VH-VL binders against f4iux6r469to655. Designs and how they scored, part 10

Target 1, 187 residues: f4iux6r469to655
Amino acid sequence: RLLQRLPGCVSRDLIDQLTVEYCYLNSKTNRKKLVKALFNVPRTSLELLAYYSRMVATLASCMKDIPSMLVQMLEDEFNSLVHKKDQMNIETKIRNIRFIGELCKFKIVPAGLVFSCLKACLDEFTHHNIDVACNLLETCGRFLYRSPETTLRMTNMLDILMRLKNVKNLDPRQSTLVENAYYLCKP
Key: E = the ipSAE of ESMFold2; O = the ipSAE of ESMFold2 at other seeds; V2 = 0.75 times the mean of E and O plus 0.25 times the DockQ between their complexes.

## First folded at step 1 (VH-VL)

Design t09 (framework fv_tiragolumab)
Fold by ESMFold2-Fast, scan of step 1:
Structure t09 (fold): chain C 187 residues (1-187), chain A 125 residues (1-125), chain B 113 residues (1-113)
Amino acid sequence: as target 1 above (187 residues)
Amino acid sequence: EVQLQQSGPGLVKPSQTLSLTCAISGDSVSSNSAAWNWIRQSPSRGLEWLGKTYYRSKWYNDYAVSVKGRITINPDTSKNQFSLQLNSVTPEDTAVFYCAREDFYTSGYEAFDIWGQGTLVTVSS
Amino acid sequence: DIVMTQSPDSLAVSLGERATINCKSSQSVFYSSDNKNYLAWYQQKPGQPPNLLIYWASTRESGVPDRFSGSGSGTDFTLTISSLQAEDVAVYYCQQYYSTPITFGPGTKVEIK
């Protein structure tokens, strides 16, 4: 089956080829199966997220339900996990937020959702949420900073992040993560 | 200690529905790191994976092509269990059925670290 | 589907001697991004479910004796029992979890000579 080839699509060419082939097998049932397969990307396969996001972006013009379903699933997952402190959830949180960030760069995830995720992490500035926020910023922060529509909100969020770092007196690892994320977005 | 306990009838007539349940103790059926699988074993086909159910903000299912269209795997969060329903059975579905767990944090991705005791299901008139 | 094959079909080994079981996959189960082989080994005794011995081709499951070891990469894998004990009489199965559907080898029966 075509969906079994998804984990092997580790280049732009391979994912584009699979995307073209998928267009010839399109049905409502197959669109739901594709969304489920994309959402269930393994926690260890972060390198696939950019390729999956590219596929979704390519299909978005003719199959509007694909991006809509995937974005809803990712938002629901983020909201269920943002308050959990256990180390067991960190890899799932990182996969979730990086996928959201990759989809944001293709304008599949609206900037408003990204800002909501970032604000949730800043409002509850825990060890895990610092890692989640920094991963989000590393993935799409510069894209949002460089866009005229989002530059001001991005600048404000980055200022809040730096203020929280200084007020909370983070350990050296966490402080370095925040600084690296900040200067990656705003060099 | 995580344990899986199976229950269900061992004899089913051709064309009827085979129904089995797997009760979970020591873990949650809605654990976001786990997936809950059904596997069968017969002399002719060996070990054959049938499908799984798992919770990642919403419930999902994956099914083997060989049984797709006549299989349903459902969780029950209130009873902490999951079930298998296989429709339109034939004598070729005669097998020992096992439920099994995969868990990202304990055994690696999709290796089955905990198994139920097994249920022999005979499809015969 | 990834097809799994095992050799030999059956193996008779004297107590204390080395047993070697081979497993081959029709496609590579090595994933370069995490540098892991998505291959597991199971032991099954009569009347019991399979028991996980090894995952990621070479990682021993907790509680599994040191005499069991896994090796190999890509498409060719080996399970080794360095010094066969009476309790090791069983059928051994390899399993790939690189892609769905998850598939198993046909099994290798290990008996005492």
Scores: ipSAE 0.000, ipTM 0.462, lowest interface PAE 15.8, mean pLDDT 85

Design t10 (framework fv_tiragolumab)
Fold by ESMFold2-Fast, scan of step 1:
Structure t10 (fold): chain C 187 residues (1-187), chain A 123 residues (1-123), chain B 113 residues (1-113)
Amino acid sequence: as target 1 above (187 residues)
Amino acid sequence: EVQLQQSGPGLVKPSQTLSLTCAISGDSVSSNYAAWNWIRQSPSRGLEWLGKTYYRSKWYNDYAVSVKGRITINPDTSKNQFSLQLNSVTPEDTAVFYCARGIDYEYYGMDVWGQGTLVTVSS
Amino acid sequence: DIVMTQSPDSLAVSLGERATINCKSSQSVLYSSNNKNYLAWYQQKPGQPPNLLIYWASTRESGVPDRFSGSGSGTDFTLTISSLQAEDVAVYYCQQYDSTPLTFGPGTKVEIK
C-alpha cells in the first residue's frame, strides 16, 4: 500500500520516489484515496506538509483533480472553522492554514485564497485567529512579500496586522507572535 | 468497506418523537473527512435532505429549515453511531428514512447509504 | 434554496440504445476557485437506497460502469447512459451539494421500451 508509506516521507527524495511510484497506480479511486490521505495528515505531523505539497505540485501537471480536490477541502475546512471560538479547534486550524500556506508556495493555492484567509482572521481578531494568521505568515508570507504581483497587497495586510496589534490590548505572547510574523515577512 | 445499519421503530403516533439510529462500521463517526446525513423519501416530497452532523475538532450540525427546530442529529462516539430525533410528528412525516455518509462535507457526494427505514406516522 | 428540476419525468429506451436525462439548478453550482460543479447523480432501484453514480457533474464513482457519463456546467447538466442494459432500469436523481440545504431533483424514471 503506497499510502502507508506517506507518513514516513520526511525528505524530498522519499516523497519524490513515492510520487513516481504513485503515477503507475493512476485511477479515479486511487486519486480520491490519495487526496483523503493528504488531507487527513495528523495535526501533530506539520513537518510533512511541505513534502505533501511538493507531491501535489508534481502531480498537478498530469492529474489536475488532485490539487483541485485538496484545495477545495482545505478551503471548506477553513471556512467551517475560522468563525468558531472553540479551544479544541486550534490544532486543526493550524494544520489547515499551514497546508494552505505550503501549497501557496507551489502556486497550487492561489494567492487570492491566502489573502482571503488572512483577511478573515484579521476581521475577527480572536486569540485563535491571531495564531492562525501568524502561522500563515510564517509559512508563506515572505514568499508573497517578495513576489512582485503580491508585494503591495501583502504590505497592506501586514500594515493592518500591526495596526490591530497596537490598537488591541494583546497579551505579551500574542504581541510577540505578531511582531515575529511581521518582521519575518518584512525586515 | 464502510457499512451503515439503521434501526428504529416503523410506526410512530402523531405528536410523538420519531427516533432512528444509524450504526457505522468500517469508518469512525468522528472521522474528520466525513459528514453523517439523514435523508427522507416520500411520494409527495421526493428525496429530502434533513441534516447532518460532522466532527472537525468539535461537533457541528446543519439542519434543513423545513424541519425547523423539530430535529436533532446526534453522534455517539462510544457506540460509533449517530441518531435522528424528529419531534411532534404528523402524518406528513411518513417516509422512508435513510442515513448516508458524505465525504468531506459531502464534497464527493453521499457514497454510502443505510438500508432505509419506512416510518409510518398514524394513530 | 437551490431548486433542482429534471426532464423528462420518464423515458423508455430500447436495450443497447442511449438514454439522456437533463437536470437544471435554479442557481449556479459551479465553484469558480476550483472550477468544479457541485452536482451528483444517483441511481435508485425499487426497495434500495440511492446509489452514487457521479459527483462533480462528470466524475464517475468507483465501480460505476463507463456507459454512465455526466456533463454540463453551471446550471444545466446531463446524465447519459450510452447503451442501456436491463439492470439500468431505475429512477435517476440529480443533487446539488454546493449549499445547504442539499437538494435533489424530482427524479427521472428509465424503463425498457
Scores: ipSAE 0.000, ipTM 0.455, lowest interface PAE 15.4, mean pLDDT 86

## First folded at step 2 (VH-VL)

Design d11b (framework fv_daratumumab; at its last look DockQ between E and O 0.19; V2 from the best seeds 0.00; counts 0 for: pae E 19.3 > 2, placed apart)
Fold by ESMFold2, look of step 2:
Structure d11b (fold): chain C 187 residues (1-187), chain A 120 residues (1-120), chain B 107 residues (1-107)
Amino acid sequence: as target 1 above (187 residues)
Amino acid sequence: EVQLLESGGGLVQPGGSLRLSCAVSGFTFGSYAMSWVRQAPGKGLEWVSAISGYGGSTYYADSVKGRFTISRDNSKNTLYLQMNSLRAEDTAVYFCARHDYDSLGAFDIWGQGTLVTVSS
Amino acid sequence: EIVLTQSPATLSLSPGERATLSCRASQSVSSYLAWYQQKPGQAPRLLIYDASKRATGIPARFSGSGSGTDFTLTISSLEPEDFAVYYCQQRSNWPYTFGQGTKVEIK
C-alpha cells in the first residue's frame, strides 16, 4: 500500500507527496506501522535516509509519537550492536548511525545522543567502531561543527579522533577514512 | 527533574583557594557543555569559564586565567571549579549553567548559586 | 573581547506598557545573542535565544529582534512579574560576554 512506496521516494517531492497522503490515514495503528517501515529501511539504500528523516520531521509537529518511537528504536539498536564484532553486522551499524545522524540534522535526534554514540566509538576505537564513527561524522559532523552551540564539543571530539589516529596503528584504509571524515567537518 | 546544585562556597582569605562543585541530575551530563557564571554583590553577570562535554576544551575569562581551573567528572555527574590565588574582586555568587543544544547553546538551566566571599 | 552595551540602564514603566530594551555589540555577533531575566535572589532565566526565538515556556509578549550589532528585546504589555533585570549575552566569540543589564522597574 502507501508503506510499500517508501523505498521509491528518491526525491523531496516524492517523499512530501507520500507524507501528505499518509496524514489522511492517520491512526495509532497506522503510526506504529509507519515507524516500523521507516526503521526497516533497506540497508543497501542509504540515500533514502535523508528523505525518511524529512518525512519524520514533517510529521513530528502533528504526530509526536512517530519521532519518539523511531528514536527509541534506533538508540536501542545502537546499544545492542556497539560491542558486536561480527562482520555481518557492519551494514546494519552503518544504516543505524547514518539514520541517527540524518535525524540530528532535522533536530529529531538530540545532539546529546549523537555525541554519546561518537564517544562510545572513540572509547573503543577499533574495528567497526572506526567505520561507525567516521560515517556519523560524514553524515552530521559539519552540521554540528558549524552550529555554535555544539562547536566546542564537536571540536573536542575531532581532536580526540585525530589523537587516536596518531596513537593507533591504523591500516591505510582506516587512516584515510579518519582523515576524510575530519576534513569534511573542518575543511 | 533537571537539577544543578552548587556547593563549596564560603569565606576565604586573599591568596587562598576554594573548590566549587555543581552536582547534576535529571539529564545525561556528559552530553552537555557547562559554564560557570558569577555575580558580584549588586553587580551584573560575568561569564567565568566553560568546558566541553567530555572535557577536551576549556575556556576562561581573562580575569581568571591561570588562577581558576574548570573540570568535570562525568562518572560522578559533577562539575568543578578550582579557584586559586583568590582576590577580593572574586567575591560573588557563582552559578553553574548548562549549554542547551535545542536553544542553540544558550544557558537554559542554572543552579541556585553558591556565595564565595574573599576578605581579610 | 566583545562588549555588549545595554540601554537604558533603568526603565521605569507601569503594568500594561510596552518595554523596549536595547543591546549593542562592539562587533558583529551574527544572531548568537540571548536574553535572560533575573529577579532578586534568583538565578537568571532564559527568555530568547538566537536573537529572536523564544525559549520553552516563555510567553508570547516577549519578542527579540536584530542581528549583527543591534538587538532589541520587546515586552509588548508588561505584567507585574516582568519587573526584573534583563541581560543580553553573546556566544559568537570567546570569551562569552553579558551586557551590564537593564532594570525594568515599576513607576
Scores: ipSAE 0.000, ipTM 0.446, lowest interface PAE 19.3, mean pLDDT 87
Fold by ESMFold2 at other seeds, look of step 2:
Structure d11b (fold): chain C 187 residues (1-187), chain A 120 residues (1-120), chain B 107 residues (1-107)
Amino acid sequence: as target 1 above (187 residues)
Amino acid sequence: EVQLLESGGGLVQPGGSLRLSCAVSGFTFGSYAMSWVRQAPGKGLEWVSAISGYGGSTYYADSVKGRFTISRDNSKNTLYLQMNSLRAEDTAVYFCARHDYDSLGAFDIWGQGTLVTVSS
Amino acid sequence: EIVLTQSPATLSLSPGERATLSCRASQSVSSYLAWYQQKPGQAPRLLIYDASKRATGIPARFSGSGSGTDFTLTISSLEPEDFAVYYCQQRSNWPYTFGQGTKVEIK
């Protein structure tokens, strides 16, 4: 029953209160239920991803299987969808990549996974992969740009992004999306 | 199992040309950047060139820029290095290597190498 | 171009001894430093990436440390199969560059 409150946690205080209440339900069955509920966040409710990621980070120190299961499910989802082109998958791809990006900012997803996802999108920089790459950068690109360990690699990938924009003959929407993502990372 | 197999090496005169191939299996080739690395006999390793997974970005060491062209055909799982205007100092074993992005781009898989000898 | 200088050029040691190999960069490479092992007639093998992380299948006796410009590869207790040439590589800036190598040989 506590899981039905997840979609309503639209503030830091609400997700923190639910997180505290959930600590009293620390069983393997309850942890699996939580992970499934977090993973199945509605595709139209992207504003919840930061709060869900905050909950996962809070629980990570005492319930290590929660972040491990969630990250594995998200990585599997990315790999299964990265080359699919039909329009109905774009919302799922965006949810997936933004969740990965939010978890990276909370240090639950390692930067290596983020760079692997970005690399896959830049290597086939067409169709949905343009939107996915830009959404990933909008979510965690500045965080990675500002972090000393990842600054140079992120800078190199941003340079690749702009070169691809100039050679791939993007439509105006795509071109704007790429420029917005770039300048959010390097203002 | 991931495998990289170079071919196309041989003896060539200065000023000549060769094309190296690297046949790839065991992974989704288009998802990975690739490099060529060479090693002259008795010498150390020298990075030569890199290409993005779908060929949009290429990079070259200064020593080969303008003479060598890296390319790939993802439908044939093959990486290429076209070497023109060859010089004696290009004599080396040429390796292809895969960039592993989980290891932040370190070269986790290498081929066995193919020998290129430039002499009369 | 970032120059990596390895020292010493040669280490002569016996099995069981500790080996310490140095790599110095002409500019900061942050932690984008990898170490490779190469035996005669073979391709290089990745040992360490991100300055300190062991690649899959690499024994625990290999460890890396350092950041910025000064990096160290340590082999805590040399085994007979560890006598080889070791190269550091930076991937911070294009072009990627390798050090000139340190040969670890049996005394």
Scores: ipSAE 0.007, ipTM 0.478, lowest interface PAE 13.8, mean pLDDT 87
ESMFold2 (binder alone), look of step 2: mean pLDDT 93; pTM 0.945

Design m01s (framework fv_mosunetuzumab; at its last look DockQ between E and O 0.26; V2 from the best seeds 0.00; counts 0 for: pae E 16.6 > 2)
Fold by ESMFold2 at other seeds, look of step 2:
Structure m01s (fold): chain C 187 residues (1-187), chain A 119 residues (1-119), chain B 112 residues (1-112)
Amino acid sequence: as target 1 above (187 residues)
Amino acid sequence: EVQLVQSGAEVKKPGASVKVSCKASGYTFTGYYIHWVRQAPGQGLEWIGWINPNSGGTKYNEKFKGRATLTADTSTSTAYLELSSLRSEDTAVYYCARDYSGSESFDYWGQGTLVTVSS
Amino acid sequence: DIVMTQSPDSLAVSLGERATINCKSSQSVLYSSNNKNYLAWYQQKPGQPPKLLIYWASTRESGVPDRFSGSGSGTDFTLTISSLQAEDVAVYYCQQYYSTPTFGQGTKVEIK
């Protein structure tokens, strides 16, 4: 069906065309299948996340269960993985957090969820969680910094991040990663 | 279960070097820093340094910089401490420890390796 | 380096009674941005490595009995054993991890 075309939607026009065609398949079963297909985006295809998020945002006005199901699945995945240290999980964690960040820019994920994820990473400042936090900031940090409603909270979170870098014994790679994420948000 | 198993006791003369191993099991070795801490007989604990097994990055207590070398072998999940130019004051039990959550508190410790430096 | 000073150096307590160990740091170990005290407590029995009891000054590690509690903030911290048991005879260390890790000199707890 139309879900086979998702990996090929590498432009606004392509994802918008698929989205219009999908509107004619509006049933509960088809909506669940779409959410599962979006959630299972290959971890090697992170460039698709912005286009998938655009599709979700377009469908949100007529199919409100699509964004709600997807956001719940992503939040559950974050919470199940945040304390796991297995090397095999880092790519899944990065996919998860970048999807959350993209959906935040499309106003599907509330900023509160993004700040909760960031706080969880800063509270447990491990190898994996540094990478996760920095990927979240690279995805939506500047968006939240420039938004008047969230500027103060984002500034406070960035201050916490930089202070943790300065007091913890990070290796040079991790220190550089934190600095790059910080200045990407506050150019 | 998480385990850190260290190499056996060593007796050395002043000026020699020693290399202590710490073999990790029961968790993803490259996901956690390994710290080294020593304890002289009847005394307290002294931090030596850490290694990030994923990157090979290290940090040392300034007291030991230049004499201590931390390495890790990811293929065997083993961390190493090498201490050179040994003195009698280096007589201690040497522990490896896993970094809890990247916070530098230590949730699992090796059994310790006694290094005795005697003329 | 942040110097950690424990008191007393040794403590004799009757079984079932309260034991109180103090730890003072030369600088604050409270990171105000996250409101966390970077302070841990360890128990060490003879011939054994240290065992983590408390982190973040007051959070018990899993498997640690409720009789162990940590309190304090900034520069002054306390480990309390509310009802001393025979298996609690050990040396107790505080440790800061705000910066380069340092340990207190230890407090030996014995049965009176």
Scores: ipSAE 0.006, ipTM 0.501, lowest interface PAE 12.7, mean pLDDT 87
Fold by ESMFold2, look of step 2:
Structure m01s (fold): chain C 187 residues (1-187), chain A 119 residues (1-119), chain B 112 residues (1-112)
Amino acid sequence: as target 1 above (187 residues)
Amino acid sequence: EVQLVQSGAEVKKPGASVKVSCKASGYTFTGYYIHWVRQAPGQGLEWIGWINPNSGGTKYNEKFKGRATLTADTSTSTAYLELSSLRSEDTAVYYCARDYSGSESFDYWGQGTLVTVSS
Amino acid sequence: DIVMTQSPDSLAVSLGERATINCKSSQSVLYSSNNKNYLAWYQQKPGQPPKLLIYWASTRESGVPDRFSGSGSGTDFTLTISSLQAEDVAVYYCQQYYSTPTFGQGTKVEIK
């Protein structure tokens, strides 16, 4: 029953209250159910991703398999999506990458995974991967740029991004997306 | 199922042009590049170029610039190769192929169209 | 253009035995940023279009039998058929897509 309340947690105090209540359900079956519910966040409810990520970060100290399972599911989803050209809604790809980005800001996803995802998009700089890269940067790019341990790697990736924009034949919408993402990270 | 169905064999005289069609079905036509590859009798494979059916953007093998024209009609899900100023060495089977996930590989191929150039 | 050179030009192998085809590129097809080799293998039977077997040097396409494997990196690549079957008689091509696509000249595989 607690999992039905997840989509309604649109504030920090709501998600924190649910998180406390969930600590009393600390069984392996209940943890797997929570991870599945978090992973299946509605693609139209991207504002929930930060709150879901906050819950995961809070539970990480007492339920260590929750972050590990969720991150593995998100990484597996990214890998299946980055090369797929089936009739798939771009919003599913955006939900995936923004969740990865939010979890990175909460120190649940390691920066290495974010850079791996960004590199994959830059190496196959196609229509959807351009949007995915820009959404990742909008979510956690400035965080990584301002973090001393990742500033250099982020700077190098941003340089690659701008060179690709100038070389590839992007439509005006994507060209603007790239510029906006770049200057959001490095004003 | 994904299918690429090409137009029938052509016989042309030197100096003429030919237009080969490639009709796609079973997937979203505008979501994948279409490549054209030819194979002369008893020879290997030679890449001609690609088209992005969504934008109309193209890239050509330098060997074919000025003679090859790639187009796409999204209303019929059909890609076209037009090759002008034909000469006998253009005799080949011409294939269309779909690329997978941008630039990695060609996962589905048309059945091929034999173009014969003879006087 | 990156020149792709296959060896041997033709290969006769006993049914059930191992067939090995080599492919060498004139420059590296490994993109260091993503650690992917832009190298694919295709099978072409008489009267048919090429069929994708392997991409990224070592990843089998869906539906391709386990006896086909790819290996190598940079400039040197190998396609191995671990136990040759009658249906494997074909011409095999390597292809790079690191730059504008180019194909090897082909290797004809026959039963000895």
Scores: ipSAE 0.000, ipTM 0.456, lowest interface PAE 16.6, mean pLDDT 86
ESMFold2 (binder alone), look of step 2: mean pLDDT 93; pTM 0.939

